# VH-VL binders against UPF0111 protein PH0637, part 6

Target 1, 226 residues: UPF0111 protein PH0637, of Pyrococcus horikoshii (o58371)
Amino acid sequence: MIKMQVWKKLFAKSPFKPLIRHAEVVVQTVETLEKALDSWARGDYENMKEYAKKVDDLEDIADKIKSELRDSITSKLLMPVQRTDILEYLHMQDKIADAAEDTAKWLLIKRNLDSIPNDIKDIILKMGKESIKAAKLVYEAIKQLDNVLESGFAEKEIKKEYKIIKQIEEVESKIDGLDSKLMEIVFTSELDWKDGLYILNIARTLSNISDKAKDTAERIRVLMNK

## First folded at step 21 (VH-VL)

Design g1 (from f8 with light chain Y93W)
Fold by ESMFold2, look of step 21:
Structure g1 (fold): chain C 226 residues (1-226), chain A 122 residues (1-122), chain B 107 residues (1-107)
Amino acid sequence: as target 1 above (226 residues)
Amino acid sequence: QVQLVQSGAEVKKPGASVKVSCETSGYTFTDYGISWVRQAPGHGLEWMGWISAYNGRTNYAQKLQGRVTMTTDTSTSTAYMELRSLRSDDTAVYYCARTSYKPGDWVRFDYWGQGTLVTVSS
Amino acid sequence: DIQMTQSPSSVSASVGDRVTITCRASQRISDYLAWFQHKPGKAPKLLIYKASTLESGVPSRFSGSGSGTDFTLTISSLQPEDFATYYCQQYNWYPYTFGQGTRLEIK
């Protein structure tokens, strides 16, 4: 109840301000995942486990905010933007945190990483660093969309938005390239099949972070072409 | 500036143990690992294993598994390598080397100790 | 274990000569390869890491190349202090194995 009134007040100021609040938690989630990945690569399972738990907690917070926003929204609050458009954006943005939690779950499965070669560990960490960059760019993109609305859709502000969207697409393309390189290494090396499956699933969940960031950027592009 | 100083030469009988120390200075000990490398007379270099000074994690060469123990003492910035059940073919110069263990910068043996001769003879 | 094979086992050369030493890994190691110089009575010295990156303080006459399984160390113009034994080492897969060494001798 009380939180619904807070969210309704934010929606009254701008249809995008509550989405910015959600994005803040999504960034925290992915930043915490990077710390889990760093600990994982160093073989520090106990610190990795602590960060993985924190990723789960932050994803729960993001999911709760999403539910509260969904319950607080009415169509009359969001002119000129439709309720459905806000909810579709929120859904995509929340999936970034879901993908980060999926990655954390996979990290927990293997305690000893000595069978994983260093070139694979380095590629996974690079994918993780790019996923942080993607999530931060999504945060900047939704903030800039609020600026676009505040300005009355001024062309200058729209151009700034397209620059951020292009940067998200570039990061997603970079992660796709890293994923392709990783697949080649896994299938051309003497890696045990269980380790190969483990590594490819981690890579899949990291790729999902950037895929959902790109989907979120596409949603912003649609909202902005009013 | 960075310095690794090893304990002195030792003479041991077969079946005994030896513990070689590697005292470090000039850098943050817990930021790196220590590898141990040996060279028997007339032979090349042999990697024995390493230990992280960050969390104590080790990896030992499989040939030596069960006979070697590597440890660190953070309070003195010192690494130790103990080799048990010595044989005459363990006669070698034993080196410690600073080892990067950070992601993206693995395994650079950039600084080495002076070496410790261990002679195993009846 | 990844076997590292160096060629040649030894080489005789004169001051000023160009020398190339090769190293082959028994399986792919990307570019996770280092080169070391070892002189009698001294500790080994890191020359090159990541196949081609020169360690600080190492003369520019040393260079490395290669990726995958085949690697080379080149000394462009030998100096008197370069006569030593040279080792490659892979650090992609545990255990981090050395090659058998290449002894560079005065002709």
Scores: ipSAE 0.721, ipTM 0.883, lowest interface PAE 0.8, mean pLDDT 90
Fold by OpenDDE, last read:
Formats: structure tokens, sequence, C-alpha cells
Structure g1 (fold): chain C 226 residues (1-226), chain A 122 residues (1-122), chain B 107 residues (1-107)
């Protein structure tokens, strides 16, 4: 109940401020995943495992926040944005953390990576770094959206928001390129198919981070056009 | 400056073991690994394996599996390579090399020891 | 294991000559290829890593190129101190493997 009142108070100030708080945890989740990936690539399974657990914990926190926010947004709450739009955005934003968690889960299933070549590891790491960029950009986007609202939808602020959205799209495109390259390498190399499947699933879940980031950006676009 | 100093030449009989040391200085020992490479007379360079001074992870050439053990002592910044059940074809100059192995800077043998001659003869 | 094949096995050249050594991998290794110079009684010396990146302190007359399976080491103008044996090495797959070496001798 106390938490509910806190969220309601924040929503009273802005419909986006609570979403920013959620986005912060999402970014932390993805950043922690990067640490897991780094340990993973170095063959440090124990540290990787610890970071993976932290990713899971952070995702749980994100989910909890999401639930609290959903409960706080009632039909009685007066907002300049429709409740459904906020919830849709929140859902997309939360999926970023979910994707990160999925990636972390895959990292845990293989202890020894000696059979994985360095070029593949590097591509995965690059994908991880770009995924972090995507998550951070989403964080910036929702903050900027709040600025757009506070400015009374000033053109200058709207322009900044679209710039961020474009950057998210570019990052997603880069990750797609890396994913394609990785697929080519996996299927043309002498990599064991079990290892290939392992790597492809890591790539898939990593790519999903940026996909969800792009989806989140699209929701922002929709909000700005209303 | 980075320096790797290896132990002196060894003469061993077949079936014996040899342990070569590689004392390092001039850098943070645990930030890198140590690779071991040997060269038999009249042959090229052969990678034996490497060890991470960070986490102790090792990878040995399959040819040497069961006979080679690589270790590190962080307190002395020294790496060791033990080769057991020596054969005549193990006669070679053995080198240790600093090995980078981290994201963005994978394997690079940038600094080498002076080499240790190990002679295996009856 | 990945086999690294160098060509030629030996080459005779004169000071000032342009020398090219090739290295072929039995499978794709991206750009995870290094070149070493080795002189008798001395430790091997890293020249190039990541196929084309010159190691610090190495003269600019050395250059590396290639990706995938085919790689080249070039010495633009051979100097007296360059006569040695050169090795390529892949470090994409375990075990890391060297080429058989190219002996560069004075003509």
Amino acid sequence: as target 1 above (226 residues)
Amino acid sequence: QVQLVQSGAEVKKPGASVKVSCETSGYTFTDYGISWVRQAPGHGLEWMGWISAYNGRTNYAQKLQGRVTMTTDTSTSTAYMELRSLRSDDTAVYYCARTSYKPGDWVRFDYWGQGTLVTVSS
Amino acid sequence: DIQMTQSPSSVSASVGDRVTITCRASQRISDYLAWFQHKPGKAPKLLIYKASTLESGVPSRFSGSGSGTDFTLTISSLQPEDFATYYCQQYNWYPYTFGQGTRLEIK
C-alpha cells in the first residue's frame, strides 16, 4: 500500500517518471549481462554464473516494479496519456530485461567453451555491447519523452526524441548484421552442431534484446503521435 | 619493461620428468596468461598449451594431454611447465610467452622467454 | 586441428627485395592470424597480429594482409637483419597451430 502511494505520487507528476525508474533496472539488467558475457568469453564460469544470477535477480526486480506500476495505474488516475498506452510501453520495456535473462540462462548450460572459436566469441561480445547500447538508448528515450511532455511538446524536444529512436533502430540493424554474420560462420565452419545450436540461441536471445528495444521505441513513437 | 626469464637447460633420461620455470616481471602477472611453445631440432614451432594466470584455466595440446601440467605462482609471478614421461622426441627448446587473452585482445604472444633446452637422451 | 600451410618453404632474396610469404589455413580463421620472426638462438618475435596489425616496435616494412583462409606477409624492402625463419600462427581454434615455417635466406 505504501509503495502504491509512492507510485501514484510519481504518476501524478508525470506518467513517464515511474517508467524511467523501471528502465533504470532494465539497463542494470543488461549491463550485468555484459559482465556475464565477459566472464563467459574468458572461460570464467564461476563469475559468469554469479553475474547470471544477478541478471535473474534484477529481472525479478523489474517484474516486481512492473506489477506495482500496473496496480498503480487505475482508471481513476488522471493522466495526459491513456492507461493502455502506458501499459503497452511498460510491457515492451520489460521484455528487454526478459530477453537479457533468457540470454543469461543459455550462458549457464555450457561450462567449457574451448570448442568455441574466438571469432564467434567476439561476435557474441559485440552483440552484447550493442545490446547494452540499445537498452541505454531506451532509457534515454523515455527520459526524453518526459521532457517532451514537460515542454508542452516543443518541436525541439520532439526532434531529440526522434533522434534517439533512430539511434535505437540503427543499433538494432547493427545487431541484425552481426547475427547474420554469426549464422554464416556457424554454418560454414567445422563447429559441432551442438555448439552451433548453443551459440545460435545465445545470439537469438541477445538479438531479442535489441528487437524489444526497437519495439519499445516504436511505442514511444506512437505516444508522440497521439 | 616486460621480461620473461626461464630456467636453465636440462638433460633428462627417457621416462623422467622435467619442470621448466618462467619468471615474469614488468607487468601485472594475473592480467595475462602464459603459453608454452617448443621447437625440436630441425622442426618448426609447436604450441603446447597455455594457462591463464587470472583463473588458472588451462588448455593443452591433445598430443601432450596427460603428460603436461602448467601451473602458476602468483606470489612469485612465475609460470611452470612440467612434462612427464619424457621421450627422445621431446628434445627441444621450450619457450614461455606472455599471452593476452581477454575480450578485444585475444591471443597474442607478444613477449617471450629466452628458451630452455631440454635434452632427452639415454 | 587446423593445418597452416606456408609458401614457400624457403626463399632466397637480396637486400632491398620485396618478399612475400603466404599462409593458408585448412579452414576459416577470420583474421586471427599472427606472424612471427625466428632467428637461431633467439626467441621468436611477434611481427603481426590480427592478420594485419603491426606489433609495436616492428618496422613498417613489414605488413600483413588477408582474412578467412589466405594470408600474406610482405617485407617491402628486405634488410640484412630480416633473414630468418617466419611462421604464421592461427589462434581462432584450439589447439593453436603454426605453419611449417618459411626460411628467408640471403641470395
Scores: ipSAE 0.887, ipTM 0.949, lowest interface PAE 0.5, mean pLDDT 94
Fold by OpenDDE, fold request of step 22:
Structure g1 (fold): chain C 226 residues (1-226), chain A 122 residues (1-122), chain B 107 residues (1-107)
Amino acid sequence: as target 1 above (226 residues)
Amino acid sequence: QVQLVQSGAEVKKPGASVKVSCETSGYTFTDYGISWVRQAPGHGLEWMGWISAYNGRTNYAQKLQGRVTMTTDTSTSTAYMELRSLRSDDTAVYYCARTSYKPGDWVRFDYWGQGTLVTVSS
Amino acid sequence: DIQMTQSPSSVSASVGDRVTITCRASQRISDYLAWFQHKPGKAPKLLIYKASTLESGVPSRFSGSGSGTDFTLTISSLQPEDFATYYCQQYNWYPYTFGQGTRLEIK
C-alpha cells in the first residue's frame, strides 16, 4: 500500500521513472546470473547454487515490482503515454529477468561438468557476458527515454536513444552468432546427447535474455513514435 | 618466484602405496590447481589428474581411478599424490605442475616440480 | 579419450634449421592445445598454450599454430639448446592427453 503511493507519485512525475526502478532489478538479476555462470564454469557447484538462488529471488522482486506498477497505474492517471503501452513495455522488460531465471534453473540440473569441454564452457560464458551488456543497455535505454520525454522529444535526445537501441541489436546479433557456433560444435562433437541437451538449453535460455532485450528496445521505438 | 619442490625418490614393493608431496611457494596457492604427470622409462608424458587448491575438486585419469588420491594442504601450500596398489608399470618419474583453472585460462602447466622417481620392484 | 598423434616421432636437424612438428587430435579440441619441451633429467617446460600463445620467457623462435584437430609447432632457427623431446597436450576434454612425443636431435 505504501509502495503503491510511492509508485503513483513517481508516475505523476514521469511514466518512465517507475520502469527505470524495475529495470535496475532486472540488471541485477542478469548480473547475478553472470556470477552463477562463472562459478558454473569453474565447477563450483555450491557457489553456483547460491547465485542461482539469488537470481530467483531477484526475479521475484522484479515480479513484485511489476505487479505493484500495474496496480498503481490507473486509467485516471494523466500521462503522455497510454497505460497499455507502459504495461506492454514493462512486460517485455520483465521477461529479461524471467529468461535469466530460466538459465539459472538449467545450471542447477547438472552437478558435474567434467564431460563438458572447455571450449563449450567458454562460449557459454561469453554469452553470459553479452547478456549483461544487453540488460544494461535496456536500463540505459529506458533512462534515455525519460530524457527524450523531458526534452519534448528533442532530436538530439532521440538520436541518443536510437544509438542505444542499435547497440542492443548488435549485442543480440553477437549472442546469436555465439549460439550458432555453439550449436555447430555440439552437433559435430562427441558430446553425448544428455550433455548436448543440457548445453543447448542453457544456450537457448541465455540467448532469450538478449532476445527479450531487443524486444524491449522495440517497444521503446514504438513509444517514441507515438 | 614460483617454485614447486617435490619429495625425494621412493622405492616400493608391488602392492604398496606411495605418497609424493609437492610444496609450492611464490604464489597464492588457492588461486591455482596442481596437476600430476608421470613418465615411465622409455615412454612419454602421461596425465594422471589434477586437484583444485581452491575447493579440492579433483579429476583423475580413468586408468588410475580407485588407486590415486590427490590432496592439498592450504596451510603449508603443499599438494600430495598418493598412488596405491603399486605395480611394476607404475615405475616412473612423477611431476607436479601448477595448473591455472579460470575462464580464459583453463589449463596451463606453467611451473613444474623437479620430479620424483618412484621405483616399484620386487 | 582424445588421442594426440605427433609427427614425426623423431627428427634430426642442424643448427639454424627450421623445424616443424605437427600434432593431430582424434577429434576437435578448438585451440586448447599446449606444447611442452622436455629435456632428460629436467622438468617439462611449457612453450605454447592456447595453440599459439607463447609462454613468458620462451624464445620467439618458437611458435604455434592451428585449430580444431591439426596443430603445428615451429622452431624458426634451431639452437643447440633446443635438443629435447617435444609434446603436445590437449586440455579441452578430460582426460587431458599428451602426444607420444617428438625427439629432436641436432646433427
Scores: ipSAE 0.886, ipTM 0.948, lowest interface PAE 0.5, mean pLDDT 94
Fold by ESMFold2, fold request of step 22:
Structure g1 (fold): chain C 226 residues (1-226), chain A 122 residues (1-122), chain B 107 residues (1-107)
Amino acid sequence: as target 1 above (226 residues)
Amino acid sequence: QVQLVQSGAEVKKPGASVKVSCETSGYTFTDYGISWVRQAPGHGLEWMGWISAYNGRTNYAQKLQGRVTMTTDTSTSTAYMELRSLRSDDTAVYYCARTSYKPGDWVRFDYWGQGTLVTVSS
Amino acid sequence: DIQMTQSPSSVSASVGDRVTITCRASQRISDYLAWFQHKPGKAPKLLIYKASTLESGVPSRFSGSGSGTDFTLTISSLQPEDFATYYCQQYNWYPYTFGQGTRLEIK
């Protein structure tokens, strides 16, 4: 079909260019989640719901691209990189979009946020912003991996790649710190137990975005080995 | 440049209602909320509640629930506070205050109206 | 409702003195606390928000500190225009309650 010809053409140019295309949709997914989170914090349930639906639609698109890429690799392919390494990377990168959808689903559950204190709302938004930053860094990382390949593994380009990977790790560490602070606030405050569970599950899904970004960065390290 | 101008003093009898207006200028009305704060003679400040001019969401102090209604009119950039079933202990100066409700900048009462004295006496 | 308790209820001081006012929340409010100055016949004036951030146009002799439940407003060198009633307010939890006030008087 037309889609298979496009993917095979991209694979012929670079084993990483189709992964970059998938990452573009993953970035759109997390950017749309950011809009949902902003609407959520403002108490604008209707706009938040609209963005949450769009997150779901974009995650479906990412999953469809993943399936098409997997099918394209099972056709004849000439690459300098192992097929299984590409597929494992693709799996991890797609999980970022899955985690973003999980966050959006949790946001929908509570229509009125008056029982949630402002310090908790601010920490959740900060975690969201950092998680989205981590996902965007994954996009930069896969683009830079393509630069590494095209340069013939030039040392300068490899150093740039490690810098991006380090930034992803730093963001993940920052989210761990925010999660610890949130736990302290939730367990030392007078939140109703349902609100506590709601907040901690949102935090868990946001942390999962950054965890999957870090896992994807580790796959980039594997792909950089000649 | 931001200005909040309230309606004039009112004298009411117990059981009546009062509606205080707060006309705003010098900023985008729908980007903020309006809080209402009162001070009875010899007493401190009491937060009554607020309304978002963005989406009309309100939150009222529980003590006043059922007796207070806060509204906005975006065409005139004006907020209103209506207090019903007035009692003598509702005698107070009533203030409106601009309320930031942006994430990271919650509830900063940076600009206030001049106050409206409401006297409830038989 | 979160109860905000100020101490002392009143302070007598002279121009040039250092004055400290304490505010205690009945529950943890992180640093979501503001300080207001209120003079008779005038609207309250925001001095400090987020426990320690000085509002624009407020003299640097005012400072705030604290997090959690215990907060302090300090006036480092009292001026004649500083004689007023001071209120803390928490804005973490609805309702956004005020302290009972601290009246700062001339000796």
Scores: ipSAE 0.705, ipTM 0.873, lowest interface PAE 0.8, mean pLDDT 89

Design g1 (from f8 with light chain Y93W)
Fold by OpenDDE, fold request of step 22:
Structure g1 (fold): chain C 226 residues (1-226), chain A 122 residues (1-122), chain B 107 residues (1-107)
Amino acid sequence: as target 1 above (226 residues)
Amino acid sequence: QVQLVQSGAEVKKPGASVKVSCETSGYTFTDYGISWVRQAPGHGLEWMGWISAYNGRTNYAQKLQGRVTMTTDTSTSTAYMELRSLRSDDTAVYYCARTSYKPGDWVRFDYWGQGTLVTVSS
Amino acid sequence: DIQMTQSPSSVSASVGDRVTITCRASQRISDYLAWFQHKPGKAPKLLIYKASTLESGVPSRFSGSGSGTDFTLTISSLQPEDFATYYCQQYNWYPYTFGQGTRLEIK
């Protein structure tokens, strides 16, 4: 783990650099979830279980980093951004990893997926892939925010940031569409209530990844307007 | 080129067991599964089940549960289908077929064996 | 189980004719439907998968359409080698099930 002194040095350079480090772990968490979903869909429970465990481990690392960052950002630290704003952003960004962990937990509760039709599995996989995109875009957004600050809020850099934010919103919208489609399929299919509940909760937690990504992007928007 | 070659015709008595082999070549065996389909005289195609050559996972048709066992040998890239407690209505041509099971490419029976006639008669 | 019903059970046609075969599923199967050609003494041959995707090497005169519960196989111009039995198959739900078959005969 990174020492507290290192975090303080990073904050001295930029209020966003430590957040970028946290975002890297968040992306790894969601990417690992995607691997779990792939194994899940193939019916490879053992590999899925292993990936799910890795998701938990990465989420724990993200939490630890968040805690360290909170401890390192003191009121005495002079930054161009308010402490409360940084902490609010960090909280939202961390929720992306939390959502991924929630999804992984649901994957573990059912071993046999023979009763789940292939079209539903495919929709879940698509949702997983889009979730990765959302997390990666958040990573790009916070990096770009650092560029905005370093440039002294140059219009060109601000424009790039808004483009990334828009992309996050588009991905979230796409996932919402998939979620709606899935719900319709589940409720009009011959799935039993247990299978339906299982699938809908996986979808809900997956969708929450992109929702939190969108929320994170909104926090960036707020920061840019200050 | 992808090839599936099945074992020869079998004649069995009621109550006996039969084991049909399906030797594959021309592709990575463990990247696919093997499905088994049969056709009784005067009837259509009937799906019996399939097995993943990657992890050995199987799914059998309910009507055959308890009587059928599908296995694979990765060292020889060969799939096997054993049917026990044979009955007259098990008389059929049995086919093996390469089966995709990857996300986005679910269940495509793209290559088939030549078929194996199994006759069950007293 | 999903019941697959083909229509017609048999059809007589001439070379050059347009032939259509329908398949209906007892419940929604999205586009997870395949069409097979089967000739006596030969292995079944995959023609169409995912309802409308032509398998590699299959002539373009074969086409598939449909989604949900109703599907159609079309042969735009029948060739001598096309006389056979055709089967639809759903692979959305276990167990995978075939239609009863459509025998295409020479008129």
Scores: ipSAE 0.886, ipTM 0.948, lowest interface PAE 0.5, mean pLDDT 94
Fold by ESMFold2, last read:
Structure g1 (fold): chain C 226 residues (1-226), chain A 122 residues (1-122), chain B 107 residues (1-107)
Amino acid sequence: as target 1 above (226 residues)
Amino acid sequence: QVQLVQSGAEVKKPGASVKVSCETSGYTFTDYGISWVRQAPGHGLEWMGWISAYNGRTNYAQKLQGRVTMTTDTSTSTAYMELRSLRSDDTAVYYCARTSYKPGDWVRFDYWGQGTLVTVSS
Amino acid sequence: DIQMTQSPSSVSASVGDRVTITCRASQRISDYLAWFQHKPGKAPKLLIYKASTLESGVPSRFSGSGSGTDFTLTISSLQPEDFATYYCQQYNWYPYTFGQGTRLEIK
């Protein structure tokens, strides 16, 4: 009940402040994934496993916050925004943490990375860094949406929001390019087929982080144009 | 600043063993690996294998499997290479070399020991 | 294992000459290639890493190029101290193999 009162009080201040709280945990989840990726590339399975477990714990926390927010929302509480718009945004933002957990689970599958060449490891790490950037930009975007509301939809604040949304789209496009490059290397190299599948699945989950970040940014555009 | 200092020259008989040390300084030993490379008279550089000072993982050249053991002592920042069942074609200068395995700063064998001559004669 | 093939096996050249040494990998290694200079009685010395990046303290007359499978080391104006054997080494695929060497003799 105490948590329910806190969320209802926060919703009373702004329909977006509880979403900012959720985004804070999503950023922590993705930042922890970066540490797992760094340990993975080094061949440090035990530290990578430790960070992967923390990613799972943080995703659980994000999921619990999502559930608590859903239980705290009524249409009356959220005027002038619609409950369904908040829940759609929350769903997409939570999927960023889910995608980060999927990446962490794939890292655990292979203990010995001696068969993975260094150029592939470096591309995966670049994709990871861009995915984290996308998630951090989502956090910036929801904070800026709250500023837009506080300003009464001032044109200056709206321009800042569109700039952040454009940055998210640019990062997603860059990850698409890295994914295409990785596919080409995997299919034209002498990698064993199991290693190829392993690498491409890691890449897919990293791309999914940025895809969900882009989807979240599209929800912000919808919320802002009301 | 970074320095690798190897043990002195050895003369051995066929069938004996040799253990060459590589004492390191000027960097964090456990952040890197140590590779071992040898050069027989009249021949090029031959990679023998590698050990991670971080987790002790090794990889040895297939030709030397079963005859070579690489170890580290983190308390003294020292790597060791032991070659057993010596034969005359093991006569060579043996080098240790530092290797980086950090993302974005992968292996380039940037610092080398001075070399250790091992002579195997009957 | 990736085979690294150097060409030529030896070169005789005069001070001031431009010398080019090639290295071919049996599979793609992107630009994960290093060049070493090895003089009798001394440890090997790193010249170039990442195919084209000059190691600190190495004279600018040394340069490297290439990506994929074909690489070159160039010495733009040969000096007397450049007499040595030169090795390429790939570090993309474990294990990290050396070329067989190119012996550079000053006439």
Scores: ipSAE 0.653, ipTM 0.831, lowest interface PAE 1.0, mean pLDDT 89
Fold by OpenDDE, last read:
Structure g1 (fold): chain C 226 residues (1-226), chain A 122 residues (1-122), chain B 107 residues (1-107)
Amino acid sequence: as target 1 above (226 residues)
Amino acid sequence: QVQLVQSGAEVKKPGASVKVSCETSGYTFTDYGISWVRQAPGHGLEWMGWISAYNGRTNYAQKLQGRVTMTTDTSTSTAYMELRSLRSDDTAVYYCARTSYKPGDWVRFDYWGQGTLVTVSS
Amino acid sequence: DIQMTQSPSSVSASVGDRVTITCRASQRISDYLAWFQHKPGKAPKLLIYKASTLESGVPSRFSGSGSGTDFTLTISSLQPEDFATYYCQQYNWYPYTFGQGTRLEIK
């Protein structure tokens, strides 16, 4: 109940401030995943496992925040943005954390990576780094959106927002390129198909992080055009 | 200056064991691993395996599985390679090498020991 | 295991000559290839890693190229101290494997 009142107060100031708080947790989730990937690549299963658990915990926190925000947004609140638009954005932003959790789950499946070649590991790590960039950019985007609102939709602030959105799209494109490269390597190598499936699923879930980031950016576009 | 100093030459009988040491200095021991490579007379270089000085994880060449054990002592920054059940074809110069194994710098044997001759003869 | 095949097995050259050594992998190893110089009674010396990156302190007359399965080590102008045996090594797959070596001798 206390938390509910806090969210209502924030919404009274800005419809985006609570979303920024949620985005902070999402970024932490993806950053933690990067640590897990680093340990993973080094063959440090124990540390990887711990980081994976932290990713799961952070995702749970993100979900709780999302639920609280949903409950705090009522038709009685006077906001410059429609309730449905905020909820749709929040849903997309939360999916970034969900995707990170999915990746972490896959990392736990295989304990020994000696059969995985280094070139594949490097590509996965690069994908992980770019995923973090995507999440951080989403965080910057929602903060900037708040600035857009506070400025009364000043053209200068709007331009900054579109620049961030473009950066998110570029990162997503880069990840797509890495994914394609990875697929070529997996299918042309003598990698065991069990290992291949393992790697491809890690790549799929990592790519999904950037996809959801892009989707989130699209929701910001929609909000700015209303 | 990074240095790897190995123990002296060994002469062993078939069936015996040998343990070669590799004392390191000039860098943070636990930030790297140690690989072992040997060269038999008239042959090329052969990778034997490596050990992480960070977590003690090892990977051995299948040919040597069951006969080789690699260990590290962080207190002395020393790596050890033990080879058991020696036979004549184990006669070789054995080298230790500092091995990087981290993102962006995979498996680089950038510094080597001077080598240790192990002779197996009846 | 990945087989690394060097060519030639031996080469005779003179000081000032351009020397080229090739290494072929039995399967794709991307650019995870290193070149080593080995002189009798000395420890092997890393020359090139990641197929084309020159190790610190190595003369610029050494260069590496290639990706996938075919790689090349080039010495642009051979110096007296370059006479040795050279090895390629893949480090993409366990176990890490070396080529059979190329002996570079004085003509």
Scores: ipSAE 0.885, ipTM 0.948, lowest interface PAE 0.5, mean pLDDT 94
Fold by ESMFold2, last read:
Structure g1 (fold): chain C 226 residues (1-226), chain A 122 residues (1-122), chain B 107 residues (1-107)
Amino acid sequence: as target 1 above (226 residues)
Amino acid sequence: QVQLVQSGAEVKKPGASVKVSCETSGYTFTDYGISWVRQAPGHGLEWMGWISAYNGRTNYAQKLQGRVTMTTDTSTSTAYMELRSLRSDDTAVYYCARTSYKPGDWVRFDYWGQGTLVTVSS
Amino acid sequence: DIQMTQSPSSVSASVGDRVTITCRASQRISDYLAWFQHKPGKAPKLLIYKASTLESGVPSRFSGSGSGTDFTLTISSLQPEDFATYYCQQYNWYPYTFGQGTRLEIK
């Protein structure tokens, strides 16, 4: 009710401002995951656990905002952008937070990391830093899309938008390289099979963060093109 | 500026225990760990284990499991290594070393104590 | 435990010589390898970490190379203060084992 009125007022001002609001929570989610990963890499299970719990809480908030935004969009709300395009973008952006929560859940599985060699820990952390960077670039991208709209699609602002999208694609490509290196190390080392499964699942969830960031950037292209 | 100062030489009988101290200064003690490394006469360096001053986590070399205890005292920025049930082959110089345990800076022993000779004989 | 095997066990050399010491790990350790210099009566001194990164304050005549299982420490022009025992150490897997040492002696 009151939340629906707030969202409707924001949609009336710009079709992208509610998406920016949701993205702010997604950024908080991935920034908190970064702290969980840093604690995990240092072997600090208790701080990692506390950050993982906060990731879960923030993902719940992002999901609630998504639901409120979905409920606030009606056929009577006049916007210069199609409702389906807004909802498709929102779905992809929310999946970034979902993927971050998946990573956090996997970190909790193993309390003692002494059996995990340092080269694997370093690659996982590098993948994490790049995936989180991609997600934060999505936030910059949706903010810049609002600037594009406010400028009346000025060429300079469009150029800035494509530069951000290109950065997201470059980060995703870098993660593919790190994933290949990790697979080589895991399958050619004397790592226990349960530890291998654990590590590869963490890598998969980190890759999914960047995949959803890239998918969201592709939706920004759609929103920018008309 | 970073300095590790160890306790003095010890002479012990077989079966006794020894506790070597490593007092640190010139850095934030809780940001690092302390490793213990020993060298028996005529032998090379042997990593004994380490303790994190951050959270008290330890990892001991398997051959010493059950005989060694490593601790820290944050109020004095001091690490301790206690070796129990001493044997004559525990005669060695015992070193403490500051140990990084962070991503990208794993296990860098950049600063060392002066060494503590422990002699086990009757 | 990862076995670290150094070669040679000792070497005699003159001031100005180029000296090469090798270290082999029993399994892959990527580049998580350090080199130490140890003189009698002194604490060990870190020279190289991450296989090839020179520790601050270490002369540039020291260099390290290698990745995987095979590593090399090179002293490009031996100085009088370089006569010591040299140890490699892997720090990828617990326990963080040292090589057996290479004693560098004056000829």
Scores: ipSAE 0.734, ipTM 0.891, lowest interface PAE 0.7, mean pLDDT 90

